# VHH binders against q7zyf1: the designs that were tried, part 9

Target 1, 260 residues: q7zyf1
Amino acid sequence: ALRIKVISMGNAEVGKSCIIKRYCEKRFVPKYQATIGIDYGVTKVHIKDREIKVNIFDMAGHPFFYEVRNEFYKDTQGVILVYDVGHKETFESLDGWLAEMKQELGPQGNIDNIVFAVCANKIDSTKHRSVDESEGRLWSESKGFLYFETSAQSGEGINEMFQAFYSAIVDLCDNGGKRPVSAINIGFTKEQADSIRRIRNCKDSWDMLGVKPGATRDEVNKAYRKLAVLLHPDKCMAPGSEDAFKAVVNARTALLKNIK
Short names: E, the ipSAE of ESMFold2; O, the ipSAE of OpenDDE; V2, 0.75 times the mean of E and O plus 0.25 times the DockQ between their complexes.

## First folded at step 1 (VHH)

Design q4 (framework vhh_6qgx_2)
Fold by ESMFold2-Fast, scan of step 1:
Structure q4 (fold): chain B 260 residues (1-260), chain A 120 residues (1-120)
Amino acid sequence: as target 1 above (260 residues)
Amino acid sequence: QVQLVESGGGLVQAGGSLRLSCAASGFTFSYYAMAWFRRAPGKEREFVAAISRSGGSTFYTDSVKGRFTISRDHAKNTVSLQMNSLRPEDTAVYYCAADLWGTRYYFDYWGQGTRVTVSA
């Protein structure tokens, strides 16, 4: 039987344990109750007419468990990254989680051969949503990660996430622990994704174009041309690219009104 | 054997409509996001539309928004592209693609393509 190791990562209180239990409760055979902040279980799933044995580690996100978490990053085929759509700080912490994992994996820090599923959790919440779907999806897809909107409470999105996640891991394992080769990668670049995120967080038109207040007409137009080409809808498939492109066009128009 | 087979291409006059279909076999269709791409004469391949695994999310390139509609049928293992208000600029070979990773960045399977010609 194919054996895989998966771990869950994310801040405390984002609902990652609930996600794991919602899917695995009827398939999960706990081997022990972890007093060290890690819940371990074994389950069997059937993917592409094959039986897969899954070792799953649900790792506590609290700083108290940092030293323990270090021991569990190695030899992982899949990671479930969880954040709470109602608490932006949990989303912003995802880069820290990736950095922690890369640090522990050593000098090469190769996460390219690990399948990541990002769960934008608590979509059923009545509280104001602080992380837009487009932002969560952009962050995830810019890294080659799967993205899912989930609710552990309602069960929404959970089965879809696990099915896609396990299927991707099976494909990875069948290809010798490497992503199957696609002849063509059609999507977006890190530069495009970074530009969209930057523009979304800008407060004024000068910042949106990446120029200093008081820039000349020529400097404004030069910056505009670079961003317009980079974010053009025909050249950028990234989530949020259309809004970013419109923002750049509008910023140029606004600035040029006041420049002779 | 894995196959994506496109159909529905043909010759149509500007302002007309065509419906393209892609039949998938040899893999678990419901696990894959699906997309349509096209390659026009003298141009590089470009993205047209994509649909998520569940069918709940769709994405379009700006030039086709409001004119094209992507849909999928899990029971028939098909993805379709309804093309309305066709323009000469839409003339291309249209390709169906499957994306297990769901990122719209990496496509596992590609069809052989179906030709669409829009006359002025």
Scores: ipSAE 0.000, ipTM 0.128, lowest interface PAE 17.5, mean pLDDT 77

Design q5 (framework vhh_6qgx_2)
Fold by ESMFold2-Fast, scan of step 1:
Structure q5 (fold): chain B 260 residues (1-260), chain A 124 residues (1-124)
Amino acid sequence: as target 1 above (260 residues)
Amino acid sequence: QVQLVESGGGLVQAGGSLRLSCAASGRTFSTYAMAWFRRAPGKEREFVAAISGSGYSTFYTDSVKGRFTISRDHAKNTVSLQMNSLRPEDTAVYYCAASPSWLRYFLESDYDYWGQGTRVTVSA
């Protein structure tokens, strides 16, 4: 009775097909040999004493396949969103993937009715890591998405991801097709998450505090107070808040050393 | 009325350890941020480590991260600095400081109460 549609999204070469194939080896019955950039399979899984039929579409990430991908977004219950922790541009592309899906679903299609599992893939090579766990987790959790560190090569995190992912989809179906609201409220706000991400990308102390070069001591302290209250680790549970708070404090210190 | 008194300073060989303590009298500092600053000969006073009023958050200057640990005992009204893997450049007079502000940790001007200092000398 319960049937779900799952799609995978992400840039070319992030390892998403390897994740799908590793989990699905001997579980999926190949129904379609893709020539158009979509691999299709069906499987049965048991979640909470229920048998569910999963239709999974492994979509090619290259722009060449856009015309094919846009027809597969509708009626989806779950999305596996994959990036490569060793290539920051694949992580930065995730917002583009969400925008593509939202555009194709139109004004009636709301991604709030879809379970997302974000896979920070290729963690087996820590020396090539360009996206910290705190950064990936913050982006994911600020959107109400599940976050997993995975390695298709070692198998690390893969079974855990799929079990949690399918369980969340079952909960969504049992809740009338809507995500539980409490799951997205983990003790920080979108403003806190956005501020942490902005601060990570600033190199100039003036820009970090959001003041113009040459700001007065009072203007620096006013801007600092707003950010310090927002980001203090005693008051903010967001991943990366302590590093962001320290960066903001260091920016204030650097600016005030030369003012007075 | 309020007084901070440091202890535990001394002479130690490079690679050794020292534990500094700061005892507060006059009032309790349960909601106060507490910090350690140091001043090397001929240099400005610089931030070393701080601990929030709750004790939940600790902050360190980059040169001491992984080597120094700040802690506090609310019942004894004390803050301590455990210094491991000491280097000659850690040679300084170490000062204990306290502030009622939970927002400010890194500048001398952020602290209202100061101790008289305890000398730490690390020989090569």
Scores: ipSAE 0.000, ipTM 0.296, lowest interface PAE 15.2, mean pLDDT 77

Design q6 (framework vhh_6qgx_2)
Fold by ESMFold2-Fast, scan of step 1:
Structure q6 (fold): chain B 260 residues (1-260), chain A 123 residues (1-123)
Amino acid sequence: as target 1 above (260 residues)
Amino acid sequence: QVQLVESGGGLVQAGGSLRLSCAASGFTFSRYAMAWFRRAPGKEREFVAAISWSGDSTFYTDSVKGRFTISRDHAKNTVSLQMNSLRPEDTAVYYCAAPLYYTGFRSEDYDYWGQGTRVTVSA
């Protein structure tokens, strides 16, 4: 039987353990090491009529366990990154989690041959959502990560996430641990994704076009043309691209009203 | 305690190059985005460049794009700004900055600041 190692990462209270328990109900054989901040379990899953033995390490997110977590990143085939859609700081912390893992895997920290599934968790919450689906999806897919909206409480998205996640890991293992180098059939490029993220973080029209306050009409139009071509709805299918394109059009209009 | 220390500033002629460095200590450097800001005489602090915690994304203000390159070295806990084709308009005090959680383009988005290093570009 194929054996794979997966770990779960994310801040405290985002629902990592509940996601794992929800999927592995009655299939999970826990081995608990609470004192070191790592919960270890073994489960068997069937992917395309093949039995897979999965070793799951649920990593405590507290800074106290930083040194212990470091030993568990190695030889990992899959990572489940979890955040809480109601608490934006947990989403922002994902970059830190990736950095921690990258630092411990080696000098360059190449994570290209690891399957990542991002879980935007607690979508069942009736509280105001702090992280839009388009924001989470763009962050995830621009890195080649799988993205799922999940609720450990209701079970929504859980089975779909694990099925896609394990299937991708099996494909990786069958390819000698290497990702297929394919044109990403996701409808957008890294440059497009980076531009959308930049525009979302801009606070005014000059920032959106990437020009300085006081830029000339010609400079504004040159910046606009570059972004309009890059983010045009016919050319970019990235999550958030339509809103980013509209923001760019509106920014140009606003700036040109004030240029004399 | 978080500390950022800039170096590499100086006097250079227009068209010349300078490399600024920022040494970071007191936090897990690899978890934080880093940025450079500058303040010209008589003006407010403005964004120059930023690099994500992973190094995968870089951002530049339009006036320096194609001339400046931001990079990071996790082993040395440093962020560098390579400044080429310098112009008199680049004359400013340059500041290294780190946010607590995410990369932004406003000074208010950054929690930790160095004391600055002066760059003077003569005509």
Scores: ipSAE 0.000, ipTM 0.102, lowest interface PAE 20.1, mean pLDDT 76

Design q7 (framework vhh_6qgx_2)
Fold by ESMFold2-Fast, scan of step 1:
Structure q7 (fold): chain B 260 residues (1-260), chain A 121 residues (1-121)
Amino acid sequence: as target 1 above (260 residues)
Amino acid sequence: QVQLVESGGGLVQAGGSLRLSCAASGRTFSSYAMAWFRRAPGKEREFVAAITYSGGSTFYTDSVKGRFTISRDHAKNTVSLQMNSLRPEDTAVYYCAKGFYSWGTLEFDYWGQGTRVTVSA
């Protein structure tokens, strides 16, 4: 039987443990309960007509448990990263979680050979959403990570996430622990992703085009041309690219009305 | 769980038009990029067109650019391929596929069974 190790990571109170419990409760056979901030379980899943044994480590996100989490990053095949769509700081913390894992894996470990599933959790919340789907998806997919909208409370997205996640891990293991080669390279570049994120966070039209207030007509048009080529809908498949392109077009129009 | 069913194929003369449709089941349809592929007799599967989950961006292979248009309707859970100015070399079985990003590239799972398109010479 194929055995795999999976860990879950994310800030406190993002609903991480509820996701694990909701999916695994039916099939979950806990080997032991730990009060040290890590819950350990074993489950069996059937992927592509094979029985897979999964060791799941649900790691507490509080800084108090930092030293304990360090022991559990090694020999991991899959990571479930969880954030709360209603609390932007939990999304912003994801880069910190990746940095912590990379530090603990050291020079021998390579994060590129680990499957990541990002859970944009608590989509059932009636409170205002602070992280749009396009932003969460862009962050995740730009790193080669799977992205899912989930609700631990309702169960929405949970089974779909785990099925895709385990299937990807099986494919990785069947390919000697390396990423499979894609026959079609129609992704997006880091430059495209970075530009979309920058434009989304801009305050005004000058910032959107990357020019200083008072820039000349020629400077505005030069900046516009670069971004229009980079983000054109026919050339950029990245999440959020249409909104970014529209923002760039509108910024140019607004600025040129005021330049003599 | 996602299921895809294609329709709209048939026999058409060169220069004619066909509209293919793909009906998707499942509440997660709006969360995925969708694509059309084709396979001509004796050839491997070829990418034709893709559309993002929002419907805001489209991508086409060079041989169909300007002739084919991919679109989606979230309310009807459908993705369509409008094929104009058809050529004999467009003769193939056309497949609808659900996409996802993996390792920075667009990959596909959950394929439909295909719909046959024949363009007479």
Scores: ipSAE 0.012, ipTM 0.437, lowest interface PAE 8.3, mean pLDDT 80

Design q8 (framework vhh_6qgx_2)
Fold by ESMFold2-Fast, scan of step 1:
Structure q8 (fold): chain B 260 residues (1-260), chain A 123 residues (1-123)
Amino acid sequence: as target 1 above (260 residues)
Amino acid sequence: QVQLVESGGGLVQAGGSLRLSCAASGSTFSSYYMAWFRRAPGKEREFVAAISSSGGYTFYTDSVKGRFTISRDHAKNTVSLQMNSLRPEDTAVYYCAARTIYLPYFSQDYDYWGQGTRVTVSA
């Protein structure tokens, strides 16, 4: 029987334990008493007519548990990354979580052979949403990660996420422990996605074009042309690309008004 | 390995503005999360704002969102906090802090700290 190791990661209070409990309740057999920062359980799931034994480690997100978490990153087949759509800081911390895992696995560890599912959690919240679906999806898909909108409270998206997640892990195992190369392209590159994310966080026109304040007309036009080609709607189908392209066009116009 | 020095503090009236600066020296600056924390007399240290190593992501505590803006300049090895619409409750000693990339919110996780710069907002 196929045996896989799954880890959950994310900031404290994003609802990640509630997601796992919601799906795994009645299917989760505790193996250890919950101790300092890690809840461990075992469950069986059926994917593609196969019985799969899942060892899941629900890791506490608090910095106090960093040393304990480090010991559990090795030999992982899947990671569930959780953030709260109502608290942008939890989304922005995802890069930190990836950095923590990569640092512990070292240069020989390769996250490219691990399936990641990103859960944009708490979509049931009536409070203002701080992270757009397009932003979360862009971040996730640019890295080759699965993306789901979830609510542990209502159950929305939970079963769909776990089914796709486990199916992808089965595909990884059937492909010799490496993620299969999809025949379907996503319509954009990592460079395009990285540029869109950078532009969305820029506060002024100099930053949007990636030039220093006081850049010459030629420097502004060179930077603009590079980004305009990269993000043109005909060449980039990434979520948020149209807004990023408009921002780049507007930034050039604003800067050129004040230089010859 | 890195030393942090804050400047820009002072006395300002409610509704006024101040810009705090933090100059970093020593080892490379570009790999660090940079943050501002504050501590009012008799209170614990409170997170204010942080900026990622790339400068692409910024983080704020709810009470300062829309009023404060954090930024960094890799060429000058500085991080700045622009504070607008200041309120008497913003009165505190403001500290610059640095750490390698992780969760930016918890003061106990920061490796390097400045000495602090005092901000007093009069009613």
Scores: ipSAE 0.000, ipTM 0.120, lowest interface PAE 16.6, mean pLDDT 75

Design q9 (framework vhh_6qgx_2)
Fold by ESMFold2-Fast, scan of step 1:
Structure q9 (fold): chain B 260 residues (1-260), chain A 124 residues (1-124)
Amino acid sequence: as target 1 above (260 residues)
Amino acid sequence: QVQLVESGGGLVQAGGSLRLSCAASGRTFSIYAMAWFRRAPGKEREFVAAISWSGGTTFYTDSVKGRFTISRDHAKNTVSLQMNSLRPEDTAVYYCAVSRYGSLEYWTDQYDYWGQGTRVTVSA
C-alpha cells in the first residue's frame, strides 16, 4: 500500500489540532500520540479503491518549536495549511509559513511538487469574519492550492477537504511525484490574481489603476484598458474578479470627472 | 553513511539484568523517536519499546512493562534499554531503529535506519 507523509502548518490557536482530531474521530486511528512540538497519527484511507497509509504530523505553530518543525518538512507530499477566518493576522502569516518551508527544503526542494490544502477554519464562529471567502480562495488558488471552508466544531468541510487532498496526493504519486499537466487548471493567471489582490488593498482610484496622482486622461485610459482586458469576466474566472473589474470601471469614471 | 550500532547483549540467567546501548553515527537523531525491536528464533520482528525525541514519552509492549526501561542521551546520540528480571522468553536478537517520520510507532514499516542487532540469551 502507498504511504504518504502529511504535515499541518499554521499559527497557534487556528484550530489545526481540532481539524485533525475531528477527522480521526470518525476513523480507527491505532497510532495517535503527542510529543512536545508535534502531534502525530497514522491512519488508513481508501482512495480510488486503493489502500493508502497516511502519516500525519500536526506541527506546533509557536516560534519556540521552529527547530523541531524544520526537520520534518523534508519528504512531505502534502501540507494542510490552516488559518482562522476571524483573525486576519493568521491569514497574513501564511506567506511566512510557505517561506519557512521553502527555506528548510532549500533549492532542491520545490513546493510545486507538494499538494497544499488551505483550510479557512472556524467558519462556525458567530463573530465578525475578517477574511472573506473570495480573498482566501484567491490566495490559495493563485498558488495552485486547494481551498476549503472548515469548522472543526461542526465538522463542516472536514471530510470533503481530506478526501480531495488525499486524492490529489495519490494523483501526484501516480505521476512520479510531479503534478500531472492537466491537474493544474485554476482558470486564471498569476498576473490576474496579483491584480485582484492589489485592487482590493488600494486606498484610492489612482492606486487602483496603477497610475500616479495627476496622471493625464490618456494615461488613465491606457491603464484602464490594460486592466479591463486582464480582468474582463470573459477572460478571468478568478475569485473576486467581478468586484475588481467593477472597482476598475468605477475608478476610471471617478478620475475622468476631474480631467478635461 | 548513517549507522546504528547495538551493544550490550550476551548470555544471562533468568532473573538477571542486561543493558543494551545503541550508538548512532552519520547524523544526530535528537528530534526523532527511537525504538527497540526484537526477533526470536523462527519468529517475526516485534516491538519492544520506544522513546520520543524529548525523552518525555515512552511506550512498552505489555510483556516488558515494569521490567524494561528505555532512555536516551542526546549529547552522545545514544538510546539505551535497561532490561531487568529477564525471562527465557526474552531471548532474541535486539535491534534499535529510528522512526521514519520522527514519531512514536509500533510497526516495523514505520522505521528507517536499523542496526545489525545484538544477541540476548536468557537461560533458565
Scores: ipSAE 0.000, ipTM 0.126, lowest interface PAE 16.4, mean pLDDT 76

## First folded at step 4 (VHH)

Design b1 (framework vhh_7aqx_2; at its last look DockQ between E and O 0.14; V2 from the best seeds 0.00; counts 0 for: pae E 16.1 > 2, unsure alone 63.0 < 65, placed apart)
Fold by OpenDDE, look of step 4:
Structure b1 (fold): chain B 260 residues (1-260), chain A 122 residues (1-122)
Amino acid sequence: as target 1 above (260 residues)
Amino acid sequence: QVQLQESGGGLVQAGGSLRLSCTTSGRTFSSYAFSWFRQAPGEEREFVGAISRSGGYTYYADSVKGRFTISRDNAKNTFYLQMNSLKTEDTAVYYCAAPKYFTLHSYQYDYWGQGTQVTVSS
């Protein structure tokens, strides 16, 4: 039987353990020791008519446990990366988690040989969603990661996530430990993704179009045309492209009204 | 493949000390975390302690905490279990183990020693 190693990553209280428990039920052996900050579980799953033995390491997200969890990154084949959709800081911390993993894997380590399932968790409990689906999806897919909306409480999205996750790992294993290229079919370019991110985080209309304050009409129009071509809904499949395009249109209009 | 060999076991009086060694074969000693386990007659194999790859982190079972210390010498491809203040309940066959990845569970260790008998007399 194929044996795979899976780890969970994410900030404390984002629901990593809950996601795993929800799926594994009694198969997850919680031996949480506060001093270790890691739970271990073993489960058997059937994927593509194959029995897969999965070792799951649920890592504590608190920085205090770094010295412990850093030992568990090696030989990982799958990562469940979790954030809370109601807490933006947990999403913003995802880059830090990736950096930590990369650091621990060393120069010979390649994250491209690891399957990532990003879980936008707690979709059920949010009085206020602080991270939009499009933002999470853009971030994940731009890196070749799988993306899922999940609720550990209700169970929504959990089975779907794990099925896709394990399937992808099996494919990786069958492909000699390399992530299949097909899984990396990003339907959008880095430039498109970067533009969308910039637009979402811009301070003003000048920044949105990438022009200096006081830019001429011609400069504004030129910048707009470039972004319009890049982000047009008919041409851009990136998550959030439609909203970004609308924002750019509005920004142009606003700026031109004020430029004599 | 890593081969492990325990040594240093024997008979000791309660309150005494004993140092176990585990020697590993191969060139990849530094790439492994190591653990000690023990099994008493009629009991299940239990975790005793572990040391991280770097040696910077050690973890011990509650039953041996404060009494036992694990260390490693990468130059000698050997890691150790220093056992102080030994009790009769510490009597067991002691095993060293190396997992493919660090774990505190006897479950899924890839490499095991043959074990060394430790007997603590009253």
Scores: ipSAE 0.011, ipTM 0.293, lowest interface PAE 9.3, mean pLDDT 85
Fold by ESMFold2, look of step 4:
Structure b1 (fold): chain B 260 residues (1-260), chain A 122 residues (1-122)
Amino acid sequence: as target 1 above (260 residues)
Amino acid sequence: QVQLQESGGGLVQAGGSLRLSCTTSGRTFSSYAFSWFRQAPGEEREFVGAISRSGGYTYYADSVKGRFTISRDNAKNTFYLQMNSLKTEDTAVYYCAAPKYFTLHSYQYDYWGQGTQVTVSS
C-alpha cells in the first residue's frame, strides 16, 4: 500500500481547513489548529486502481505558528497551497511560503520533486476579486505547479483538485520521486512568463518596453520587435500573453507619438 | 525539560472573576508559546486559549472569547488566565501547557502542569 504525506500551506483564513474538511467529510477532524497549529488526519483514497493511505497535515498559516510548521516540511510528497482571490496580499505571500519551505528542506531539498496544487480559493466571492485567473495560473504553471479555481463554500473545483493532486503524486512516486519530463512541458518558457508578469506590473510605457526615457525611435522599435516576437500569440501559449502583447503594442504607439 | 505549576483556582459565583497563574521552573520561559486547557470529569481536555512567545498574539476558543484574557510576564516566568463573567459551564480542572516537538501522531502539547480546580456555582 502506497503511503503519502500531504501538508497545507497559505496565509491564515484563506480557507485551507475548509477545503480539506469539505473533501474529507468525517475522515478529518479539525480540532487542534488553534492550540498547536496543526490538524492531522489519515484517510484512504482510490486513485488509478490503487489504494493510497494519505496522512494530511492541515497547518495553520498565522505567523504565531510558523515555528511549529518547521517540524512538518520534511518528507512531504504533496502541498496544497492556498490563497484568497479577494485578497491580493495572500497571493503576493506565496513566494514567501515557498521560501519558508525551501529554508527548512535545506540546500539539498528540491521543491521541484514535490507536487504542489495551488488553490485560488473563494471564487464564489465575485464582487471583490483581486487576482484574476490568468495571473494566478501563470504564477503556478510557470513553477510546474497544478492550478485550480476553488470554493470551499460551494465545493466548486475541490474534488477535481484532489483527484489531479493525488494522481500527480502517484506519478511522481512511480518515477522514483522525480517529476516526469512531460509534466514540466507547459507550452511556454520561463522568459515568456517573466516578461508577461513584468509587463502586467509595469508603471509606464518606457519600463514596459525595457528602454530608458529618452530612447530613440530606433531603440523603441528594436525593443518592441524583440518583445513582439517573444510574446506573439501564435508562439506564446502562456496565460495572459494576449493582453501582454496588446499592452506592448500600445506602449510602442504611445512612445513613438512623442518622439521625432 | 520545563516544569509547569498552576495556581489561583477556587470556588466562585457565576458572573464572577478569577485569575489563574502558571509558573515555570524549567528551561527559558521566553522560548515557549503557552496554552490553557481545561477538563471536566469524563470529558476530553478542551483548548481554552494560547499566547505567543512574545506575548503579542493571543488566541481563544469560541466558548471563552471576550470573557477570558491570556497574558505573560517573561521577567517573572509566569503567564496568566484572567477569567471574567464566569459560567457554571466553565467548571473544570485548568491546565497550562507548552509545546515541544511533533511527530506524525503527536500534535498535542508535551509539557503539562498538574492542574488547578475552578468551580463556578450558580
Scores: ipSAE 0.000, ipTM 0.139, lowest interface PAE 16.1, mean pLDDT 78
ESMFold2 (binder alone), look of step 4: mean pLDDT 79; pTM 0.812

